# VH-VL binders against Protein RESPONSE TO ABA AND SALT 1 (RAS1): the designs that were tried, part 16

Target 1, 230 residues: Protein RESPONSE TO ABA AND SALT 1 (RAS1), of Arabidopsis thaliana (Mouse-ear cress) (o04515)
Amino acid sequence: MPNTSSSQSFTIFVDGWLIRHRYFVEQLMCASSLDETNRISLEEQQSLVAQFLSHCLQYYQEKFASVSLAGDNVFTFFCPPWFNSYAKLILWVGDFKPSLVFKLTEVSVADLTRHQKDRISSLKSETRRKEREVMRDFALVQQSVADPPVMLAARRVGAVGMVDGEETDLEEAMEVLKAGMAAAMNNADQLRCSTVGKVVEILTPPQAIKVLRTIGQLHLRLRDRDQERA
Below, E stands for the ipSAE of ESMFold2; O stands for the ipSAE of OpenDDE; V2 stands for 0.75 times the mean of E and O plus 0.25 times the DockQ between their complexes.

## First folded at step 5 (VH-VL; framework fv_ramucirumab)

Design c24 (from a4 with heavy chain I101Y; at its last look DockQ between E and O 0.05; V2 from the best seeds 0.00; counts 0 for: pae O 3.6 > 2, placed apart)
Fold by ESMFold2, look of step 6:
Structure c24 (fold): chain C 230 residues (1-230), chain A 125 residues (1-125), chain B 107 residues (1-107)
Amino acid sequence: as target 1 above (230 residues)
Amino acid sequence: EVQLVQSGGGLVKPGGSLRLSCAASGFTFSSYSMNWVRQAPGKGLEWVSYISTSSSYIYYADSVKGRFTISRDNAKNSLYLQMNSLRAEDTAVYYCAREGYAVAGTKYYYGMDVWGQGTMVTVSS
Amino acid sequence: DIQMTQSPSSVSASIGDRVTITCRASQGISTWLGWYQQKPGKAPKLLIYAASSLESGVPSRFSGSGSGTYFTLTISSLQAEDFAVYFCQQGNRFPWTFGGGTKVDIK
């Protein structure tokens, strides 16, 4: 009777989620390509934007649940098998860097107003600061594992063998590291979601559709398996 | 009134061809993926084919691959199934069904929620 | 391909009985599962989506549960109008597949 790890459960969820992601990308492409006389209504555009954001939220909510249950498998979420080898070169805390959305906005939208540009510039600075804070908080967790008593116990395991207190110290340090990794992933994902949401709030619905289309298309390309790139 | 109205069924000899049509009304057809599902007499449901909203993704059951072609015309709100090289085991009621997806937070909806009335296809000498 | 195995293939029950239908997937499908009811001569009707969510207009005596490979549809108190065939369908990966169906007969 096979057991399914939390990372395997998540990849199974993603398989179904990705089929529906393709649906949304098709809707976003259609909405962004219609001329003004055939354009869907403002209400329909707002609905499409809201639904796509909720669809992405579903992904990160399921990811959070899976990371919370990961135990020893939390490391897999930092080097995840559901991204292809090409995508892994650009991962930040196991997924896209939040500030990537600003580059995608720049390439997707040509008609930003001065006010929008100023708001996006402020948001970009705030986002990069928060990215550094996520990295700093995780670095402090890594430093706590590297404290000399824990490293001395680890050296004894490698050379001699575990003594009673040393095995417990190493196990405790590993649990702290796992918890810190899960917290870092959750904080990173919260920043990813909030940053996209705030960009969408700055944009008009037609502009948002173009940005979300670009995000959605990129997401598909970076999850294609390497064997499809042969 | 949200509905799917089917046409194009009938009796045909083995090796023959038939084209099924499914006309949509009361909803935005281009916002839905579409399926064909069939049911042989006295048997269960068998998925036949799927087409995405812009026709970019098309899939077939192995039993019909190479013989059936799904298509859609969003300007005419219509879905089609071209059936070639028909066999006796293709005898069934054929349903078209729309497939939607909606998400609000972590709550999501997925399913074939509107079905056509069914079209009988009989393949017999 | 993901095979969906339903059990039982048929059940006879009295009004008021609790009826449970199970559906097993040959591979994990997360919660991408729907339940459909089909009455004689009619098209299928969606009852449950996302394994456990009740479709609008469906009586609350119907409920679904499960994730992964095991799923159940429960009718908490069988009514005369529940005479039908019930199908599960996975929507995790193409090709879509249905279970073989469960016929519920009223004694």
Scores: ipSAE 0.660, ipTM 0.852, lowest interface PAE 1.6, mean pLDDT 86
Fold by ESMFold2-Fast, scan of step 5:
Structure c24 (fold): chain C 230 residues (1-230), chain A 125 residues (1-125), chain B 107 residues (1-107)
Amino acid sequence: as target 1 above (230 residues)
Amino acid sequence: EVQLVQSGGGLVKPGGSLRLSCAASGFTFSSYSMNWVRQAPGKGLEWVSYISTSSSYIYYADSVKGRFTISRDNAKNSLYLQMNSLRAEDTAVYYCAREGYAVAGTKYYYGMDVWGQGTMVTVSS
Amino acid sequence: DIQMTQSPSSVSASIGDRVTITCRASQGISTWLGWYQQKPGKAPKLLIYAASSLESGVPSRFSGSGSGTYFTLTISSLQAEDFAVYFCQQGNRFPWTFGGGTKVDIK
C-alpha cells in the first residue's frame, strides 16, 4: 500500500489544473488580440477576469492544504522540482515574487491614466513592504531554530555519538522550522493573490486581460521543464 | 439553442478515409475546447482527440495517433476529424463534445456538457 | 495511461432503490473526475463534475463522492428515467479515459 506524499498529491492536482490554466491563457490571449469590432462584451470581459482570478486562487488554496500536511516535505515547496531551471533561480519563497506583477503590468499596458499610475505606485510600495516583512519574519524563525544546533555542533568537537536530549532538541527545532516555513509560504501566497487582485481592481477590464495574459503566459513558461535546454 | 450537429460518416473500406464535421450553434464556439469520443457497437466510450480553443494544444489517443487529425474553424463554428488509414477497429459511433470550463468562487465547473447526436462510421470490406 | 475500473459492470434494480456505482483510478487523479449517463441510442449526458459537483439541471437524487483513486456515484431513489449506462471519466491527464460502464437495468 504505497503512501502518496502531500507534494506528490499537489503535483497530481496541478496536472489537471494546468490543462485548465492553458484554457484561460488562450482565452486571455484571444480577448487581448481582438479588434474593436470583434471585442467581447464588457460583461464577458469582467467574467473572464473574475474566472481567471478564481482559477489562480484554487491553485493556492490546494497548495496551502498540501503545505499544511507536508511535514517533512515542506522543504520541497521552497525549491520545487516542478519548475524549470530558470524559474528555480528567480523564485521568491517557492514561487513568483509579488512585486513582479507591477513590472508585468508596465510591459503589458501602455494606456494607464495618471490616477491608475498613482494607485499602482502606492500599491507597489505597500507590496514591497509586505515582502520585506515576510522575509524578516522567516529569517527570525530560521535563526531561532538554527542557532542552538549549530552551537551544539561547535561544542562537540571531538565528541562521538548523540548525548541524552540531543535527539529531542533537534526534533523540536525541526518542528518549529517546518511550522515557520509553512507560515512563510502561506503569507507569501496570500500576498501573491492579494497583489494580483488589487492590481486588477485598479485596471479597466481590457487592461486587466492584458496583464493576466502576461502573468498566465509567464507561469506556463516557468513550468516548461528544461525548456531552455531544448 | 445550444447544440452540436454532426455530419459525415458512412461506410468505408479498410485503408479508406472519411472527414467528420460538427457544427456548433447557440454558444460562443471559440470559448470551448472540443473533443471527439467514439463508441464501438455494444462497447464503452473511448476518447479519441482534444483540441484547445485556439488550436494551440491538440492530443490524440494512441490508437489513432498519426492517422486522425482534429481541427477547428472558429469563424465557421465548426470542428472536424479527418480520419485516414481506417481500420475495422475504428468502426464506431463518433461524438463531438464541447468541454466547458468555468470557476465561480471556490468551485470548478468543467466537463463535456454538450454532445453532438453522433455519426456512424463503419469500416468493412 | 490512467485506467478507470468500474464496479459493478451491471446491476438490476427496482424503482425507489438506492444504487451505488464505484470507479477506481490506477493512479491518483485528485478530484478531476466526471460521471456521465447514456441511454440506448443517445449521446452521453454529464451528471457530475469535479467528483462531487452536480451539473445544472441534474436531479438531486444523483450524488458523487471521492478523491484520489476511489470514487462513488449514488442514485438515492431510482426513477424510471434512470435506467441507463453510467460512465466515469478522468480529466487529470491526457489521454482522457473512461470507465467500462455500469448498466443499471430493471429488476
Scores: ipSAE 0.763, ipTM 0.901, lowest interface PAE 0.9, mean pLDDT 87
Fold by OpenDDE, look of step 6:
Structure c24 (fold): chain C 230 residues (1-230), chain A 125 residues (1-125), chain B 107 residues (1-107)
Amino acid sequence: as target 1 above (230 residues)
Amino acid sequence: EVQLVQSGGGLVKPGGSLRLSCAASGFTFSSYSMNWVRQAPGKGLEWVSYISTSSSYIYYADSVKGRFTISRDNAKNSLYLQMNSLRAEDTAVYYCAREGYAVAGTKYYYGMDVWGQGTMVTVSS
Amino acid sequence: DIQMTQSPSSVSASIGDRVTITCRASQGISTWLGWYQQKPGKAPKLLIYAASSLESGVPSRFSGSGSGTYFTLTISSLQAEDFAVYFCQQGNRFPWTFGGGTKVDIK
C-alpha cells in the first residue's frame, strides 16, 4: 500500500472520525432533551458519556501517533486544513484552549450545586496555571525560529544559495523546532483531555451530557467548511 | 474487567503460516493502539508489531517485515497477527498488549498496560 | 535502532533489601521509558511508565527515575512477591526495544 503521506493518513482518519462524531452529537442531543419520550436511564447516560469520552480520546491518540510516532508534519496541526477560518482564530497550541471547557460548562449547566461550583473553580485555577506553563514552553519553541541556523538559511534563500553544511544545519534546526512544537502540542492535548475528564467527574451524568453535547457541537462548528462560504 | 484473551498458535513447519487472535473486553478497543510482543524460550522480550486505533499507522520489527501482518477489527474487538513464512527463530510465546493511554500528571503516558495470556508458537521441522 | 542496555543481568537479594536496576539507552529517549515485571509463565506487567510514573495498583516500594539515556528502577524494600525478571522498554522511536532483563533472585 503506498505510504500515504502521514498528513493524508490523519486527514483520512479525521473524516471517518467526524462521521462518528456527528452520530455521537446527535445522541447527546437526544439524551439532553427534556422530552419524556427521549428519556434514557442513568446507566445509559453513563454509557453514553463514557463512549463519547472514548471517542474523543481516540482522536488525540491518533494525533499523537501521527506526529510523535509516525513523524507527520506537526505544522499541519497548527494550521489544520480541516478547521475553518473561524476555528483558526481560536486555536491554542493546535486546538481549543483547555479552559474553554469551563465556559462551555457554565453555559450548558444551570443547576450546578455549590459544591460543584467550588470544585470547578479550583479546577479552573489549576487549569489556567497549567496553560501558562504550556505557553511558556511553547514560547521558547517559537523563539527558536530566530536561532542563527534558521535565520542564516533564510537570508541565503534566493541569494547565493546555501553553503555546504548549512542545509544540514537548517534541517537539524527544523527538527528541533518540530520536536519542540510536538511536545508542546502533546502537553496541551493532555491538558485538554484531563480538563474535560475532571469536569465530567464533577458533574452528574445528565449535566455531563449537556456539556459534552456543547463540546461536540463546537467541534463540528470548527470543522464546518460551509461556514466559509457564508 | 479489562482483559485480552488470545487464541491460535501451535506447532508449524518452517515456511508455514499461523494466525493469532486477540479478543478484547472490558474497554473500548477502538480507542487503543495495540502491539504484539514475543518472547523466545528463556529469552527476553521482543516487540513485533504496532497498530494504531484506526490502523492508519502500522509498524513492524525488521525481523518480521514482509512476513507478518498485523490487523484489527474494531467492530469485533479483535486484534490479529497473520504470520507467514515462519522460521525457527519465530518460535516464541506471543503476547498481544494494549498500549495504555492515561492523562495523568504533566503529559501523556503510553505503556503496554494490559497483556494477553500469551500464545505459544513453535516452528519446527 | 535504539539499544537498551540493562544492568545487572541478575541480582541476588534478601527480603527487605534495596534493589536498583539500571537501563541505558544508546540515544536520548526523554522519559519514554517503561518498566515491566515478569514472573515465570506469566505475561509481563507494567510497573512504571514515563520513566517515573507508577502504574495503578503497583506498590509504592517501586519507583523509577531518569531521563535522556540513563534510567533506574528501585525497589526500596524487596518483598517475597518481587522475585521476578524486570525489563525496561523504550517507547521513543520505532522499533520499540526492550532491555535484556534483570533477574532478581532470592539470596
Scores: ipSAE 0.024, ipTM 0.631, lowest interface PAE 3.6, mean pLDDT 87
ESMFold2 (binder alone), look of step 6: mean pLDDT 92; pTM 0.941

Design c28 (from a4 with heavy chain A102V Y109T)
Fold by ESMFold2-Fast, scan of step 5:
Structure c28 (fold): chain C 230 residues (1-230), chain A 125 residues (1-125), chain B 107 residues (1-107)
Amino acid sequence: as target 1 above (230 residues)
Amino acid sequence: EVQLVQSGGGLVKPGGSLRLSCAASGFTFSSYSMNWVRQAPGKGLEWVSYISTSSSYIYYADSVKGRFTISRDNAKNSLYLQMNSLRAEDTAVYYCAREGIVVAGTKYTYGMDVWGQGTMVTVSS
Amino acid sequence: DIQMTQSPSSVSASIGDRVTITCRASQGISTWLGWYQQKPGKAPKLLIYAASSLESGVPSRFSGSGSGTYFTLTISSLQAEDFAVYFCQQGNRFPWTFGGGTKVDIK
């Protein structure tokens, strides 16, 4: 890949992030397995939830910084090598589709009130609308790069030489594509974070802990990396 | 007061065994990962082992792997290091140290912020 | 394993001096690095975490910088209580590894 150093920088950060991620998942698993008698305090539950959300937000902020500050090869993040083959089939703009959070909520929490179900249903509709907006905007970016420079590059199959300005036009088109993909990635990641945050706001702390445990465990299961690597 | 109190050190012959203990007080032990770190006389620090909050993740330095076993009892607020097949090069002061992780916004607060007083392990004939 | 190389191994300094200690990682560790202070006969004390964040209660004359493979600990105006051995430690991957230490001695 053209900007392997950018992806390598993020990958190195994530090695340390995963150790802290395993810590939070373990804490969430412990907290979610306790019965009513052994439940940790409300303050401790709220703290754990808030910390885990901040932990996840930092992952996406570092991902964006690796593209914007450390390099510009956003293409790697649309087909990340750290996800296993099954994960890659269900990726949406390089990571999980935000509306997956609602399915994870349904399988994790059995005691939702009618009021919570109504709020979740409304949020789900809004999230799906925003997912369509991200894809529409990205489609417009993809369409914009089907301009003369990209078409000229395609027509070079079997061509003997370059026309004046051909290389500059192609490089300009590639920069437009990279910028558009970076924007799509950032918008998708913001929607992922905001969807999880809004779901958590609807849930009680014990319910939120169960949902976040499921999200954290799924994230670990879908990576190619060895969890027990020394 | 937040503290870690160690015990179980001593003098043993090569091939012998010792079990070190580290008792925690003044904080929620089950919320912290724990480390063992050693220091040979006049030498630097060498990390020995790590155990996560619920014992799901355990790691060892290659020099002790297969000979040492880290364990914890959260109900007793205690950390242990079982040392088997001891060698002369295991002679050191052994420290237990807690490691918590707190994240807020873009910052992680982590590291070994509270340490035990250390216990001497001497492996000599 | 990630090897941490610390330099110098010792430095002689006077009260009021600016002291700089460096730490190099054999491979990239982002900002997953801490600095510890150890006084004779005592357990180490955490000074800096995440390469540049000052631990609570640590004097502001201590500062850390760096990312990737090169890191620096600076004491802007050395005080009598700062004569100690300083260690860097990487928290990027297991096993955790420490630098060899830098002894700050009185001139």
Scores: ipSAE 0.758, ipTM 0.901, lowest interface PAE 1.0, mean pLDDT 87

Design c34 (from a4 with light chain N92H)
Fold by ESMFold2-Fast, scan of step 5:
Structure c34 (fold): chain C 230 residues (1-230), chain A 125 residues (1-125), chain B 107 residues (1-107)
Amino acid sequence: as target 1 above (230 residues)
Amino acid sequence: EVQLVQSGGGLVKPGGSLRLSCAASGFTFSSYSMNWVRQAPGKGLEWVSYISTSSSYIYYADSVKGRFTISRDNAKNSLYLQMNSLRAEDTAVYYCAREGIAVAGTKYYYGMDVWGQGTMVTVSS
Amino acid sequence: DIQMTQSPSSVSASIGDRVTITCRASQGISTWLGWYQQKPGKAPKLLIYAASSLESGVPSRFSGSGSGTYFTLTISSLQAEDFAVYFCQQGHRFPWTFGGGTKVDIK
């Protein structure tokens, strides 16, 4: 069959996106390693930061479209095959946990002002609160659909076949769950993007370049490197 | 003004070596990945090699792997292709081509948008 | 390697005609595809990137469409300067691969 699932279509998109991601990570590495005498202009630094953020936005826009069309494949986005086995152990709603950005900022930038540290601390608290909101909202969706499938499973202890209406009820519950999972993923991805953007807004361009380099490098290390080979 | 100027082609015997050069001007060379693409007389395009902006990623077509080496010198705005153990089937016009990538808002830009004039490599007795 | 197959190998068309060139990938490549034009004795020129985005300076009569494995380059109202060979190229995975080319002969 020539049909391609939405998760497969997304994986295919990401294979090409990853080649361009390597480009931006290289540019960030170059820019972050230059001494003061060889530093690129402020305008060039700002442009690189903006371009990398736009590049990441393309990833999440494609993911949003794919998740919205995923149907049964939405489960794949919560345990994605495009991440290596170690990455899967640290995933939060199918991708990096937004508050991880703060640890990456801390290890990447040694020279934060007191004002920047205060702003980051405030943002960290707000981000963790929003992470809890995403999980709470998802839990409510799970609870709202649990009763019919659980009761059907309980009534089927040793029973054969479905009686009239049981299959329809289970299908409807599953559809609600899939929609809820898609919404949770999209909310989580929006938080990921906004957290990175807000951190960048607090930082100077040279500091932002160092943080984005670390984020980009981590993403590369967590992916299966064989993805680029035809 | 944006330009890639090639040199180093010529006639060589099978088993010989040549080094092709590609000099960039009018743009920031270090911001672009570079490709070598060849075209045998009367035939189509064949991609040969790729080098990323800081040489961290290098790829070759299977037909040239182990014989050709791509390299760049960003301080000199130059790209090179060292060709060893040349075969008759390597006879072609060789092009260097820049490949940048940029993203602005919702638009993604990429592709081999600037090409050198080509240099002929002839491998024969 | 991803194989790119172009059809037709050649087409003869009159000025003002609509010309359609097809490119098929042996596996899914999303929209990671470009189209190039090569005139006799010259280096190729980028026309379209990301399957459907027109390169700056390229006439609006050129358009691209498609995703996955099936792609089309269309030239509406063919003009004399469009005599050339057209190539598709996948940028999804290394090695980069080109289609075999389509020669457009206006007369």
Scores: ipSAE 0.760, ipTM 0.901, lowest interface PAE 1.0, mean pLDDT 87

Design c44 (from a4 with heavy chain K107R)
Fold by ESMFold2-Fast, scan of step 5:
Structure c44 (fold): chain C 230 residues (1-230), chain A 125 residues (1-125), chain B 107 residues (1-107)
Amino acid sequence: as target 1 above (230 residues)
Amino acid sequence: EVQLVQSGGGLVKPGGSLRLSCAASGFTFSSYSMNWVRQAPGKGLEWVSYISTSSSYIYYADSVKGRFTISRDNAKNSLYLQMNSLRAEDTAVYYCAREGIAVAGTRYYYGMDVWGQGTMVTVSS
Amino acid sequence: DIQMTQSPSSVSASIGDRVTITCRASQGISTWLGWYQQKPGKAPKLLIYAASSLESGVPSRFSGSGSGTYFTLTISSLQAEDFAVYFCQQGNRFPWTFGGGTKVDIK
C-alpha cells in the first residue's frame, strides 16, 4: 500500500496542474502580445479570462480538500516545499500575499482610467484590512500554544512523565490548533481568490489578460528552478 | 470537419532520416498542443514527443532524444517530426494527436481527442 | 518514469456482460489519467479524461473511476462494436506513459 500524506497528494495534483497552467500562461502571453489588428475576439478574451480563473479555482479547491485532510501535515502548507527558495522568502500564510495583486496590476497595465484607479484604491484598502484580520486570527491560533494550560501540560509531560488524562488533553489541544491553522489558511486562500476576481471585474478583458499573464508567469517562475537559475 | 492528415512515411535504412508531416484542418491549430505517439507492429502505444502551442515547451521520450526534432508552423497549420539516425526499433506507425485544454468550474477538459490516420515508418536493411 | 500496468492483458466476454479493466500507476498521479480505445487498423480514440469524465460522443455504458495509483474502466453492457484494445495513459508528468493495453474479444 502507498503511504501518501495529504500534502504529498496535493503536490502530485499540482504537478499535473502546472502542465495545464503552462498551457494557459502561454495562451495569455500570446493574447497579450497581439496588437489590436490581430487581437482575438472579445468573447474569446472573456472565455480565456474565465477559464484561467476556473483553473486557479481548481488549485485552491484541491488545496482546501488537502488541508482539511492534512491532520499533522497542516504545518507543511505554511512552509510548502513545492515553492523554490526565493518564493519561500516572500510567502504570506503559505502562498502569495493578496495585496501583491495590486502591484502586479500596476506593472502590467499602463492605461487604467480614473474610475478604475478609484475602484482599485478602494479594493486595495479593503484587502489590506482583511489581510490584517487574517493575521489577527492566525496570531490567536499561535497564542493558543502559549496559553497557560498548554504550557503547563507540556511542562508536566516533560518533567514528571505523562499521567492518565494528560495525553488526551494534549491531543485535544493539538486538534484545536490544527483546526485553527486550517481555518486561517482557508481564510487566506479565500481572500487570495476574491482579490484576483475583484481586480479582474474592474479591468477590461485586454487589461485582465495582461494582469493574469503576469500572475501566471510569476507563479511559474516561483516553482520553476531552471528559469530562476538563468 | 476537424481532422489531422499525415504524410512522409516510408522505408529507410538504419542510420537514415525521414521527416513526417501532419496537416490540421477544421480547428484553430495554434490553440492546441501537439503530440507524436508511435506503435510498433503488434505492440502498444509509446509517446514520442510533445510541443506546446507556441513551441515554448518541447519534450521527448528518452529513446528518441537527440535524434528526433518536433516542430510546428502555426501559419501553415502543420506539425513535423524530423527523424535522424533511425534504428530498427524505431519501426512503427507514427500518429500525430492534438491535445487542448479547457476548464470550467471544477472540471478539466483535456486529452488527445483528435488523431491523424498514422504513417508507417519501416527501418530495415 | 511513471510505469502504467494494465490487467488483464486480454478478456473474452459475451454481449451484455459487464467488463472491468484495471490500470495501476507506479506512483501517484492524482486523477490525471485518460482511457483510449483502439480498433484494428485505426488510430486510438479518447474515451475518458480526468479519470472519470466521459468524452463527448462516447456511449454512457463506458465509465471510469479511481485516483492516485488504482484506476478502472468499466463497460456496463458489452456491445459488438466494443471489440478493441483499451489503453490507459497518465498525464501527470512528462514523459506521458501508456499502459500495455487490454484486448477485449467478444464471443
Scores: ipSAE 0.805, ipTM 0.924, lowest interface PAE 0.8, mean pLDDT 88

Design c49 (from a4 with heavy chain Y109T)
Fold by ESMFold2-Fast, scan of step 5:
Structure c49 (fold): chain C 230 residues (1-230), chain A 125 residues (1-125), chain B 107 residues (1-107)
Amino acid sequence: as target 1 above (230 residues)
Amino acid sequence: EVQLVQSGGGLVKPGGSLRLSCAASGFTFSSYSMNWVRQAPGKGLEWVSYISTSSSYIYYADSVKGRFTISRDNAKNSLYLQMNSLRAEDTAVYYCAREGIAVAGTKYTYGMDVWGQGTMVTVSS
Amino acid sequence: DIQMTQSPSSVSASIGDRVTITCRASQGISTWLGWYQQKPGKAPKLLIYAASSLESGVPSRFSGSGSGTYFTLTISSLQAEDFAVYFCQQGNRFPWTFGGGTKVDIK
């Protein structure tokens, strides 16, 4: 059977991903609620952290694959209909802003050492610098729409009658734009994943579990309630 | 040894009630979602119900919704299915099954990987 | 609800034969699909998860493929112990649904 559009393919994947996401969030909630005496083993804590990070990585890998393989509907990922209205106001390149992770860390963990705070501060500065680089690269992609060949091709798409070859020129221009948008999204998602991973490396396993629980719960709350329909 | 041992079942009249039990051993029960799946004599598998690890998410097949209740007691490593208002069409072998979920590298590992031995439920007059 | 359709409903094959079973979903399910084997009088056993990943302890002659709406389970060289009914199951959305099953009989 033929494939659905790239945006439909991703949303179908996410239906199943959300069920497993709920599983991991429940495990993180349970693990973060236990006192020192009832804490799960260090190995079990490290395993849960590693698995949740892998789970999150698969979301972004599938998003990129869906966009890059089909090449259509990439624009949907910059205006995602599956996020509620509040989430849409705080999105950065279609998903959470990487530096939000630092605020979530501060809210979730009260027992950071001075050494951890210093490392997080340094990482925060580096992350903000990389966010600016992503935005600069994205702006260049957006500006490419103003290039004469793309604008001329776009203006012709609504015209009555097309000369042979004009549709091919427009198609080529659109493929270049789609590739640029996909690359910008992938760069943003890579920064999201690397920022979370680096924060986790600074934290102890119990602290990491608390932060990841907060991240997982926030993601669930920012999605439409209709996605819970069975 | 990882296992699920079922109990409960038997003959009941239409409109009657029955409670099935499923006891887990050899693994951390509280880390697994649980399912009930049934199979009528000579027929295929029909999923009945699901319960998440902390009971926050519960789902039922339309055919049993409002009549059956799934529950779990993590402290006792036990899963239950309370079956009310039983009908002849509920006659089946009922299985409990754990749902393992893990992520390694770029791939998910999931599915009902450990099953109970099954419990026969017969609804007849 | 997502309907899972299996074909064939039954197949007879000789030891060493290649057997293929197909499973079609009424709507896209990505790779959220598993395959189960059920021998007479026994509970089902998980063979394949995520459409193409082999469960630990399952012989390498079993393989799965597919994505979206079309999936295939292949037994590359049928053995006597492979006499069983095989079921696909989607894990994309609740309610979980199974295919009708394919009975494999050894000639």
Scores: ipSAE 0.807, ipTM 0.926, lowest interface PAE 0.7, mean pLDDT 87

